# VHH binders against UPF0764 protein C16orf89 homolog, part 28

Target 1, 326 residues: UPF0764 protein C16orf89 homolog, of Danio rerio (Zebrafish) (Brachydanio rerio) (a7mcs3)
Amino acid sequence: DVIDNILMSLSKGITYFDMQGSNINLDGVVGYIILQAQLREATRTWPHSDFLSLSQRAAAISMLKRLSKSLSTAASTLQETDPKYFKEFEPILDSSFWSLPGEWSSTDPSLVYTSVRAMECYDEHMSDKCMTFLLGTWKDNGTPCIVTKTCRDTMTQFGCPHYSLSHQLLYFMIGTMKGCSKMLKGDLRLSRVNITVGHYKRIFCSNMMKSNQDIFKNSLTGQMQDIFIENILLCGLVGFSDFYKLDWLQSILTWQDQEAGCFGKEEDISHIFEEFLDAPHKRVKRREKTLTDGCSSHMTGVAVSALGGFLNFYLSEQDITKRPII
Below, E stands for the ipSAE of ESMFold2; O stands for the ipSAE of OpenDDE; V2 stands for 0.75 times the mean of E and O plus 0.25 times the DockQ between their complexes.

## First folded at step 22 (VHH; framework vhh_sonelokimab_d1)

Design H22 (from F23 with S108A; at its last look DockQ between E and O 0.79; V2 from the best seeds 0.85)
Fold by OpenDDE, look of step 22:
Structure H22 (fold): chain B 326 residues (1-326), chain A 123 residues (1-123)
Amino acid sequence: as target 1 above (326 residues)
Amino acid sequence: DVQLVESGGGLVQPGGSLRLSCAASGFTFSSYAVGWFRQAPGKEREFIGAISGSGDSTFYAVEEKGRFTISRDNSKNTLYLQMNSLRPEDTAVYYCAKATGWPFYDEASYDYWGQGTLVTVSS
């Protein structure tokens, strides 16, 4: 069934991490941290106790144990190899930081933008900075939940595409998980008609849904695959269940290197990100690290985490007979 | 053809309440957000609020929040505006409109408009 297929894929992904975890960059490791949280939840709330379900749960428990060990090593390595970035995002390298959805909702097609910008709205440096203000890691012992005018204006602008859109959502996710209750306080724009954090999340994910639908209908290049999966990861994590489509899952599973267990091996995704550097609002070279085996750190992390989301979604179905067979 | 027809306008005393309706036809009503606007004599049209296609998300102008409530019945293809604690400054022609997408506070996001219904608040 679908659970077996997901577990098989995750096992391969974790095996890869066991071997290459020390070489995976922080962004990739964050994906595996989220997976850790997802597996913890899955194993804790596993809904069925038949023989097959118990076997599946046992497999997930074993995976979690392996992953936990590898994450410890990977985190230590990151602290040594990238101490600045590690320090800035250390709080999100804890699986307990990441909250999983308790309830499911759906996106709303009527919230899709009337127009979308052709270029990214801001670079990764900008989004990282704004996130560090929320996390309190912008300096040693920094005050958390700081929202500057620049960050607020940037992260609330509409019509942003691709990663600028996904990182807007991530910004609000981090704020929510950190417990920042006043993220929109001080906004003097009268045009912002009582828009709540929840509204922003739904607007962003509704547009990410449209983006994914378009990507899926047309062509899935390596870069498009990466953002496609990232959208599923983030919006699924926020609780929009309509991202967990079976046909999307099937496609994602085919993108995994069946021998190595990683993702993004066929296309140098790092090279694709360089093409975006020629755009006026150059998203700074994502700290993408292509490993020596050709795998993408970011895509691998995002993919395994997204698959963890699929796992929890399908486990939330109370009627086991309704699980799809793929 | 897309049609939006407002009703329910009239004369009301200050402090009174009024409920406007907008009957929609010619499109899949539940697939689109719809909104309310108003225009007072000699003033620009202003956004009141809007509701998403599913009805799960409502948005209000800051000035109107608390007094006005927007709802919809997708089974009846009807949009509603409940107005409470009406004031003389609320006197205007009220319009319903069909949105093409976000943002709902921008008139440019709307492609079809009703003829409007007059609301007069006077003692």
Scores: ipSAE 0.906, ipTM 0.964, lowest interface PAE 0.4, mean pLDDT 93
Fold by ESMFold2, look of step 22:
Structure H22 (fold): chain B 326 residues (1-326), chain A 123 residues (1-123)
Amino acid sequence: as target 1 above (326 residues)
Amino acid sequence: DVQLVESGGGLVQPGGSLRLSCAASGFTFSSYAVGWFRQAPGKEREFIGAISGSGDSTFYAVEEKGRFTISRDNSKNTLYLQMNSLRPEDTAVYYCAKATGWPFYDEASYDYWGQGTLVTVSS
């Protein structure tokens, strides 16, 4: 039963958060915030009433209660340890901010870029700044939904790899969820081609799908695992259900540390090896926090929220005979 | 092997309508985006619009002001361009083309082109 396996993995991830949530950075905590939204929706709309389904729902309700309590304390800790960053991103630390998909769609391979840049298009400082303009947190009592020319040009450029690409999608997601869709459009008189917000999301996710297919084909490193899962999380949240592949789920489940419940834990020598690799095609994470137990804050966050997406996707399948067995 | 054949061009009066077709063969039509371009005498070839392989995404040059509609029928391997409210400025040779990827407005994204069909808008 694929639902049971997802719930078991999520339970371990929530237990990890109970113990280590105050040490997880903001990016990791957002992953658990998204999971909270996903569990809330799943428990509200659980579709079946047979004995197994009711037992599964009860487990999900229990997990949601534990997670909600742990999130309250984690948010307080972030406010104390990184008050500037907390203030800038406080709006996304609320599960009600995150819209879940109302219907499912698919990516389109014909939208894959003809060429992709070797290096990331911009750094995290740029993307964070652009997001604060959307959120209205760029200053005290700032106006939300500001799209500067620099941000528009940066977030709409094509051919970006890895984290530049995923953060372009995230920028449009945050803008949509904040109610900024009108301001995300460019000046059509200066643009010779009309490209809508929906077009951007599908172009980005079609390229994130291609990237994941290439990554999966060629064995995953730790950094590649992180972006692989992030792409599933983000494009799944937009509603691109072709990211919810059984063999991708099975891989994610094997990457979880079964005792700790976290993700991104590596052997000490493999961590040193990864740190010295010349990987110009990868986004180097500036704010990644590796906890003292070797777990990755960011990878754990994207993994639990991606698994929450798998949960909701498989629950939405009305024909129970089409659910995979693991 | 890859072949794109435009048809439906001709003489039309201002304000009139035409429907162009592009018959495709020699490749898996539904796997590729296809687009329409035109070239007026003495001008550079310009992008009109394109449609993704699935047909779910359509893109248009803003100059067309909603007068043109692109569609495809993957069961017939055919791309269409419906042109309404035609003007003398629309007089051009119209080309269909097969894209290899995004961006569809860049001619470098296209590897095969049709021979073109002439559309003349005159009174």
Scores: ipSAE 0.830, ipTM 0.941, lowest interface PAE 0.5, mean pLDDT 88
ESMFold2 (binder alone), look of step 22: mean pLDDT 87; pTM 0.881

Design H23 (from F23 with S109T; at its last look DockQ between E and O 0.80; V2 from the best seeds 0.86)
Fold by OpenDDE, look of step 22:
Structure H23 (fold): chain B 326 residues (1-326), chain A 123 residues (1-123)
Amino acid sequence: as target 1 above (326 residues)
Amino acid sequence: DVQLVESGGGLVQPGGSLRLSCAASGFTFSSYAVGWFRQAPGKEREFIGAISGSGDSTFYAVEEKGRFTISRDNSKNTLYLQMNSLRPEDTAVYYCAKATGWPFYDESTYDYWGQGTLVTVSS
């Protein structure tokens, strides 16, 4: 069934991490941290106790144990190899930071933008900075939940495409998980009416849904695969269940290197990011470390985390007979 | 053809309440957001609020939040505006409109408008 397929894929992904985890960059490691949280939840709330379900749960428990060990090593390595970036995002390298959805909802097609910008709205450096203000890691012992005018204006602008859109969502996710209750305070723009954090999340995910639908319909290049999966990861994590489509899952599973267990092996994703970002908003090459084996750290992390989301979604079905067979 | 027809306007005393309706036809009602606007004599049209296609998300102008409530019945293809604690400054022609997408607070995102219904608040 679908659970078995997901577990098999995750097992391969975790095996890869066991071997290459010390070489995976922070972004990739964050994906595995989210997976850790997802596996913890899955194993805790496993809904059925038949023989097959118990076997599946046991497999997930074993995976969680392996992953936990590898994450400790990977985190230590990151602290040594990239101490600045590690310090800035250390709070999100804890699985307990990541909240999983308690309820499911759906996106709303009526919230899709009337127009979308052709270029990314901002670079990754900008989004990282804004996130550090929320996390309180912008300096040593920094005050958390700081929202500058620049960050607020940037992260609330509409019509942003691709990664600028996904990082807007991530910004609000981090704020929510950190417990920042006044993220929109001080906004004097009357045009923003009574838009809440929840509204922003739904608007962003509705547009990410449209994007994914278009990507899936037309073509799934390596670059498009990465953002496609990232959208599923983030919006699924927020609780939009309509991202967990069976046909999307099937496609994602085919993108995994069946021997190595990683994702993005055929395309240098670092070059892809350069193509998406026109000159003024060049994505500061996040230290995307293409691994020596050609795998993408970012895509691998995002993929395994997204698959963890699929796992929890399908486990939430009360009737086991309704689980898809793939 | 897309049609939006407002009703329920009239004369009301200050502090009174009024419920407007907008009957929609000619499109899949539940697939689109719909909104309310108003225009007072000699003033620009202003956004009151809007509701998403599913009805799960409502948006209000800051000035109107709390007094006005927007709802919809997708089975009846009808949009509603409940107005409470009406004031003389609420006197205007009220319009319902069909949105093409987000953002709902921008008049330019709407492609079809009703003829409007007059609301007069006077003692």
Scores: ipSAE 0.910, ipTM 0.967, lowest interface PAE 0.4, mean pLDDT 93
Fold by ESMFold2, look of step 22:
Structure H23 (fold): chain B 326 residues (1-326), chain A 123 residues (1-123)
Amino acid sequence: as target 1 above (326 residues)
Amino acid sequence: DVQLVESGGGLVQPGGSLRLSCAASGFTFSSYAVGWFRQAPGKEREFIGAISGSGDSTFYAVEEKGRFTISRDNSKNTLYLQMNSLRPEDTAVYYCAKATGWPFYDESTYDYWGQGTLVTVSS
């Protein structure tokens, strides 16, 4: 049962958070915030009432209760350890900020870029700054929904790879969830082509799908696993259900450390050697935190929230009220 | 061979309407975006709009918003351009083309072009 496998993995991930949540950075905690939103929706809308489904729902309710308690403690710790970053991104540390998809859609291969850049288009500092302008946290009592020319040009340019691409999508997601969509659409009319917020999301996710297909073919390692999961998380949250593939789910499940419950643990010497050869100028994320047990905060966060997306998708496939009328 | 054949052009009075068709063959039509361009006498060819392979996304040059509608019928391998409220400045040769990817407004992304159909808006 695919639901049981997801629930077992999430239980291990939540147990990890119970034990290590005060050591997980803001980026990782956001993943657990999104999971909280996903579990709340799943438990509210669980589609069946037979014995197995009631048992599964009870497990999800128990996990939601544990997670909610641990999250309140983790937020206090983040305020102490990184107060500036906490203040800048506090609005996204609330599960009610994160909208879940009301309907499912598919990406479109005809929207894949003809050319993709070899290097990331911008760094984390640029993307964080642009997001603070949307959130209104760029200063005390800042005006939200500010779209500067630099941010518009950066976040709408095409051909960006990997994290530049995923953060372009995240920028539009945060803008939408904050209520900034009118500001984004209005500024974009200066191009010669009408490109809506919905168009941008589909273009970005169609390219994130192509990237994941390529990554999946090439034997996933290290940071490739991280971006692969992030693409599933983000595009799944937008509503692109073609990211919820069973073989992708099964791969993600194998990457979880079965004892610790986390993701991103480095244990294989030959695997480590391959990372040196494959990434000669590896850029360590400024806010990535590798814990003393070797786990990655970012990868653990994106993994639990991606799995929450898989949960909601497969539950919706069981819901007879969402089947097409024929 | 990949072929794109436009039809439906002709003479039309200002304020009138015209529907162009583009019959596609030699490739899996639903897998590729297709677009409309036009070239007025003495001017460079310009993008009108395009539609994604699935048909779920349509894109228009800002100048054409509200007057032109692009659609496709993947069961008939046909692309359409509905033009309303035509003006003399819409007089041009209209081309359909097959895109290889995004961005659809960049001519260099199109690998196959039709021979064009003339639309004349006068009198």
Scores: ipSAE 0.838, ipTM 0.942, lowest interface PAE 0.5, mean pLDDT 88
ESMFold2 (binder alone), look of step 22: mean pLDDT 86; pTM 0.877

Design H24 (from F23 with E107D; at its last look DockQ between E and O 0.85; V2 from the best seeds 0.86)
Fold by ESMFold2, look of step 22:
Structure H24 (fold): chain B 326 residues (1-326), chain A 123 residues (1-123)
Amino acid sequence: as target 1 above (326 residues)
Amino acid sequence: DVQLVESGGGLVQPGGSLRLSCAASGFTFSSYAVGWFRQAPGKEREFIGAISGSGDSTFYAVEEKGRFTISRDNSKNTLYLQMNSLRPEDTAVYYCAKATGWPFYDDSSYDYWGQGTLVTVSS
């Protein structure tokens, strides 16, 4: 049963968080915040069709209770150990910030870019700054929903690869969830073509789908696993259900450390070591915490929240109340 | 061979309507976005609009102000352009084209073009 496999993996991920949550950085904690939102929705709408379904729901309720307790302690630790970053991103550390999709849609391969740049379009410092302008945390008592020309140009440019691309989508997602949609129009100087927020999200996710299909064909390796999962997490949250593929789920499940319950073990240590050796060619990803057991905070966070998305999708496929009566 | 054939052009009075068709063959039509362009005498070719392979996303030049509608019928391999409230400045040769990818407003995104159909708006 696919639901049982997801729940077992999430249980291991929550146990890991119980043990290591105070050592997980903000990026990892956000993943568990999103999972909290996903479990809350799943338990609210869980079908009650048989004994198995009731048993699964009970397990999910138990996991939600444990996760909620662990999140409060992790948030307190982040306030003390990284107060500036915590203040800048505190709004997204609340599960009520994250909207879950009400309907499913699909990406469109005809929206794939004619060419993709070889290097990332911008670094994490730029994307973080642009997000603080949306959140209103760029200074004490800052105005939210500020879209500067630089941020608009950066976040609407096409042809960006990997993390530049996923962070462009995240920027529009955060802007939408904060209520900034009217300020997120495209750059009309290039073409005078009407491009809506919904268009941007579909264009970005259609390219993230192409990227994932290519990654899956080329044998998944360390950092590629991380971006592969991030693309599923983000585009699934937008509502693109074609990311919830069974063979992709099965691969993600094999990447979990079965004893620790985390993700990214060994490969993230190698990536961090290579970053120190080859700094002039760094990728965008700079804020990462590798724990003493070798686990990646970022990859663990995106993995548990992606799995939460799989859970909600497959539950919606089982919900008889959402199908026509015969 | 990839082939795109426009039809439906002709003479129409100002304020009138016209529906152009583009019959496509030689490629998997539903896998590619298709677009409409036009070129008036002495002017550069300009983008009118495009529709994604699935038909779920449509894009229009701002200058059209809701007068034109693009649609496709993937079962008939046909792209359509419905033009309403026509003006003399809409007089041009209208081309359909096959896109290879995004962005649809760049001519360089298109690898095959039709021969064009003339639309004349005059009384």
Scores: ipSAE 0.824, ipTM 0.937, lowest interface PAE 0.5, mean pLDDT 87
Fold by OpenDDE, look of step 22:
Structure H24 (fold): chain B 326 residues (1-326), chain A 123 residues (1-123)
Amino acid sequence: as target 1 above (326 residues)
Amino acid sequence: DVQLVESGGGLVQPGGSLRLSCAASGFTFSSYAVGWFRQAPGKEREFIGAISGSGDSTFYAVEEKGRFTISRDNSKNTLYLQMNSLRPEDTAVYYCAKATGWPFYDDSSYDYWGQGTLVTVSS
């Protein structure tokens, strides 16, 4: 069934991490940290106790144990190899930081933008900075939940595409998980009506849904695969269940290197990010690290985490007979 | 053809309440957000609020301060505006409109408008 297929894929992904975890960059490791949280939840709330379900749960428990060990090593390595970035995002390298959805909702097509910008709205340095203000890691012993005018204006602008859109959502996710209750306080723009954090999340994910639908209908290049999966990861994590489509899952599973267990091996994802550097609002070269085996750190991390989301979604179905067979 | 027809306007005393309706036809009503606007004599049209296609998300102008409530019945293809604690400054022609997408507070996001219904608040 679908659970078996997901577990098989995750097993391969975790095996890869066991071997290459010390070489995976922080962005990739964050994906595996989220997976850790997802597996903990899955194993804790596994809904069925038949023989097959118990076997599946046992497999997930074993995976979690392996992953936990490898994450410890990977985190230590990151602290040594990238101490600045590690320090800035250390709080999100804890699986307990990441909250999983308790309820499911759906996106709303009527919230899709009337127009979308052709270029990214801001670079990665900008989004990282704004996130560090939320986390309190912008300096040693920094005050958390700081929202500057620049950050607020940037992270609330509409019509942003691709990674600028996904990072807007991530910004609000981090704020929510950190417990920042006043993220929109001080906004003097009268045009911004009574828009809440929840509204922003739904607006962003509704547009990410449209983006994914368009990507899926047309062609899925390596670049498009990465953002496609990232959108599923983030919006699924926020609780929009309509991202967990079976046909999307099937496609993602085919993108995994079946021998190595990683993702993004066929295309140099780092090269794709360089292409965005030619745009006026350049997304700074993501700290993408292509490993010696050709795998993408970011895509691998995002993919395994997204698959963890699929796992929890399908486990939330109370009627096991409704679980799809693929 | 897309049609939006407002009703329910009239004369009301200050402090009174009024409920406006907008009957929609010619499009899949539940697939689109719809909004309320008003225009007073000699003033620009102003956004009141809007509701998403599913009805799960509502947006209001900051100035309304909870006096107005927008709802919809997708089974009846009807949009509603409940107005409470009406004031003389609320006197205007009220319009319903069909949105093409977000953002709902921008007039340019709407492609079809009703003929409007007059609301007069006077003692």
Scores: ipSAE 0.906, ipTM 0.964, lowest interface PAE 0.4, mean pLDDT 93
ESMFold2 (binder alone), look of step 22: mean pLDDT 86; pTM 0.874

## First folded at step 23 (VHH; framework vhh_sonelokimab_d1)

Design J21 (from F23 with F59Y V62I; at its last look DockQ between E and O 0.87; V2 from the best seeds 0.86)
Fold by OpenDDE, look of step 23:
Formats: C-alpha cells, structure tokens, sequence
Structure J21 (fold): chain B 326 residues (1-326), chain A 123 residues (1-123)
C-alpha cells in the first residue's frame, strides 16, 4: 500500500529528526515544519474509516505528536545557534504559515521555456533578501510585502534553472502566504504580458516539471536528487498534482537511508549547489549543513516534506480500494 | 506540413465586434501554445495574446486585456480571437502563430505563422 510506504518513510524521517533535529539547519527544519502542516491536514481530513485507514491515521497522529515536540527543540536551537537567520525567517517556521492546496491542477508543457540559462540566475543571498522584504523581517519591525525593483526583476526573470527557478516559485509562495496582494505592482515593463502571480507559478512549475522529467529520464544520480525533490515539494505544495507521480515516489523512497532515515548521506549537497552557481552567485555554505553522520539537512527536510505532499495527494485522490502498490 | 490559416477579417465600424479564426494543421495542436499578433501599416508587429496548449491559461498584452478574448477548440484545431469595442487604431493585419514555448510575448518564440487577415475599423 502506497500510504503505508509513505508513512513508514516518514516515520523513519521523524525518528531521525528526533535524534538529530538540534543539528539540522534552518532549511531542513522548514521542511519538517511543512511536514507538520501536512500531517495536521492529513489527520484532520483522513477520508476513510475502515480498519486499515484508522490504523494509518493513528500512526500519522503519533508521528505528528513526535514531530511537534522535536520541532520545538529544533527551533529553539536555531534561535541560539543562528539568531540572525532565525529572525529573518522566523515567520515561516510556523506550520500555520504554510497553506496547503485546496484544489489540484496540472502543469502545461507548452509553457516550457524556449531557452534556459546554463547557470543559476542569482545566489541565495539575493533570494533571502527578497524573501525578508516580503516577510517584513529585513529589519526589526519592518514593513512586510515590500517588492523592490531588483527583487521584482530578479524573481520574474525567465529562463532560470535549478534552484534559482525553484526559489522564484518559493518567493511567490511566500508572498501569497504572507498575504501580499501587490507583488507585481510597479512593473514598468510595457512590453510584457499582463502576467499574474498565478501565471508565474504555473510557468515556473511547468519548467520545473520539464526539469524533473529530464532528470528522471537521464539519470537519478545524487547531484540532481535534491533539486528534483525540491521541485516536487514546492510545486506540489502550490497544487500541481502531476508532480506526485508514483514512479517518482518510488525513486525518492529508495534514496532514504534505511537505517538512519535521512537523505543525501552519500553526497555533499553543498558541492551540488556550488556546481550550479557562478563564482559571484554562490550559496551561503553556513546555512548548508551536512551532519556528522553524512546526511544532508536540506535534502532530508525537503524529502520528508515532499513525502508529506504525496501523502495528502493520495489521501485526497485515492480510494482505499484503488491505492497503488509499490 | 504545418499550416495556419486566419479568417474572419473585414470591415467593421468603430465600437463593433469581430471574431477571427485560425485553422491549424500539420502538428498536434493541443501540445502547443498559439498566439495572435497584429501589424498596422507602418508599424511593427505587436503581440496581442496567446493561449497555452491545454487552453487553461491565457496571456494578454496589457493594453488588450478585457477587450480581446482568446480561446481555442482543440477538437477542431482552431484558435479564436474575439475582439470587442474595436477602434480605428485596431486596423491591422492579424496573424496567428504557433509557439515553441515561453515567453509567448516574444515573436522569436514562434516558428510558424499564418498569412494574416486584414481587419479594418472605419466609420
């Protein structure tokens, strides 16, 4: 049963977090925060009441309880170990910040870029800065929903690959969740189409879909696993259900360390990030953390949250009698 | 061979409406976005709008939004442009085109074009 397999994987991931949560970086913790939101929704809206379903729901409730406790500890640790970054992104470390999709849609292959840049469009500093403007955490008691020209131009640029693409989507997601209603206001590019936030999300996810399809088709080597999963997490969270493919799920499940319950154990994810960025656009390594056991904080958090997305999707769309068997 | 054929152009009075059609053949119509452009005498070709392959998303030039509506019937391999409240400045040859991908507002994103249909708005 696909639900059982997801729950088993999540249980392992949460067990890992129980043990290593205080060592996981902010990005990883955000993943677990999203998972918390997903599990809350799943347990609240569990669709069936047969014996198996009730058992699965009970397991999810138990996991949610464990996760909630570990998240409290992890958040406190982050506040102590990285207070600046914590303050900047504190608002997204609340599960209530993250809205889950109420309806499902599909990406559109016709929206795939005619051309894609070979290198990332910007570094993590830039995206972080722009996100803090949305969150209002760019300074103490800062005004939220600020969109500078630089941020607007950067986050609306087409043709960006990999993490610059996914972070463009994340930027718009954060804006939406924060309640920013005028994210595109002030765009003076007269030659451009009246593109809405919804349009951007669809465009980005359609290209992320293409990226994932290419990754899946060519090779699922460790270097591309992280961005592959991140795309599923983010676009799935936005409500694109075509990211929740069974064969993708099967692959992701094989990437989990079956003993530790973490992801990315065999590869240094930090090197993966650097590979995609030009010298002037490097990710901030201090926020990237490989744990002592070799696991990736980022990939682990992204993976469990993606799996949480799979869970909610299958609960919403699958009948108990028609669940895929992995 | 890919072919796009526009129809429905003609003379219309200011304030009037006109519906253009574009018949497509030679490719899987639903797999590609298609768009409308126009070129007035002595002016450059300008983007009007486009519709994605599935028809689920439409994109308009800012100045045309609300006045023009683009739709498609994938079962008929046909693209439509509904034009309302027409003005003399809307006088142009209207072209449909097949997009290769995003961005739809860029002519370079299109690989096949129709012959065009003339729309004249005059009292």
Amino acid sequence: as target 1 above (326 residues)
Amino acid sequence: DVQLVESGGGLVQPGGSLRLSCAASGFTFSSYAVGWFRQAPGKEREFIGAISGSGDSTYYAIEEKGRFTISRDNSKNTLYLQMNSLRPEDTAVYYCAKATGWPFYDESSYDYWGQGTLVTVSS
Scores: ipSAE 0.891, ipTM 0.958, lowest interface PAE 0.4, mean pLDDT 92
Fold by ESMFold2, look of step 23:
Structure J21 (fold): chain B 326 residues (1-326), chain A 123 residues (1-123)
Amino acid sequence: as target 1 above (326 residues)
Amino acid sequence: DVQLVESGGGLVQPGGSLRLSCAASGFTFSSYAVGWFRQAPGKEREFIGAISGSGDSTYYAIEEKGRFTISRDNSKNTLYLQMNSLRPEDTAVYYCAKATGWPFYDESSYDYWGQGTLVTVSS
């Protein structure tokens, strides 16, 4: 049963968080925050059909309770150990910040870039700074929804690969969820075309889909696993359900450490790929913390939240009451 | 052979409307975005707008001010341009083109072009 497999994996991931939550960095915790939002929605709308469905829902409720307790502790720890970054990103550490999709859509292969740059377009410092301008956390009592020329140019440029691309989407997602949509216009002087927020999200996710298809066709190892999962997480949250493929799910499930419940223990390969892929001065990936057990905070976070997206998608596909009536 | 054939051009009075068609053959029409361009006498060719392969997304040059509408019928392999409130400066040869990818406003994104259809707006 696909739902049972997802729930077993999530239970192991939550158990890992129970034991290691004080050591997981902010980006890992955000993944669990998104999972909390996903479990809350799943348990609220779970279809009722038989004893199996009721027992699955009960397991999800139990996991949500455990996760909520552990998240309270982890948030307090982050405030103590990393107060600057906690303050900058505190708004996204609330599950109510993260909107879940109300409708499903598909990407469009005709929107794939004619050319893709070989190097990441910008580094993580630029990405973080631009997001703090949206959140209003760039200083004490900062004005939210600020889109500087540099950030607009950076986040609307086309042809960016891998983490530059995924973080362009994340920038628009954070801006939308914060209520900044009016400020997220591209620079019309450069393109002479009015490209809406919805257009940007579809263009970015259509290219993230192409990237994932290419990654899946080739060997899925190391750093490519991390970006592969991140693309599923982000575009699934926007509502592009063509990312929720069964064979992609099955791959993700095999990457979980069955004893620890975390992801990313094959980091020797991913470190080699990441070093080869990234320019020395241009990285976009969130801060990474390798724990003493060899687990990746970032990969664990994106994996549990991507699996939460799979859960909600497959539940919606099994709920006959949500099917259209003619 | 990939072919794109525009039709529907002609003489129209200012303020009038005109509907252009572009019949496509020789490729899987629904797999590619298609766009409209125009070239006025003595001017460079300019982007009007484009529509994605699925038809779910449309893109327009900002100077068209909502007067033009692009649509496609994938069952008939046909691209359309509805032009309203026509003005003398809309006089041009109108071309349809097949895109290979994004961005649709760059001519370098297009690999096949029609021969064009002349639209003349004059009293």
Scores: ipSAE 0.813, ipTM 0.930, lowest interface PAE 0.5, mean pLDDT 88
ESMFold2 (binder alone), look of step 23: mean pLDDT 87; pTM 0.881

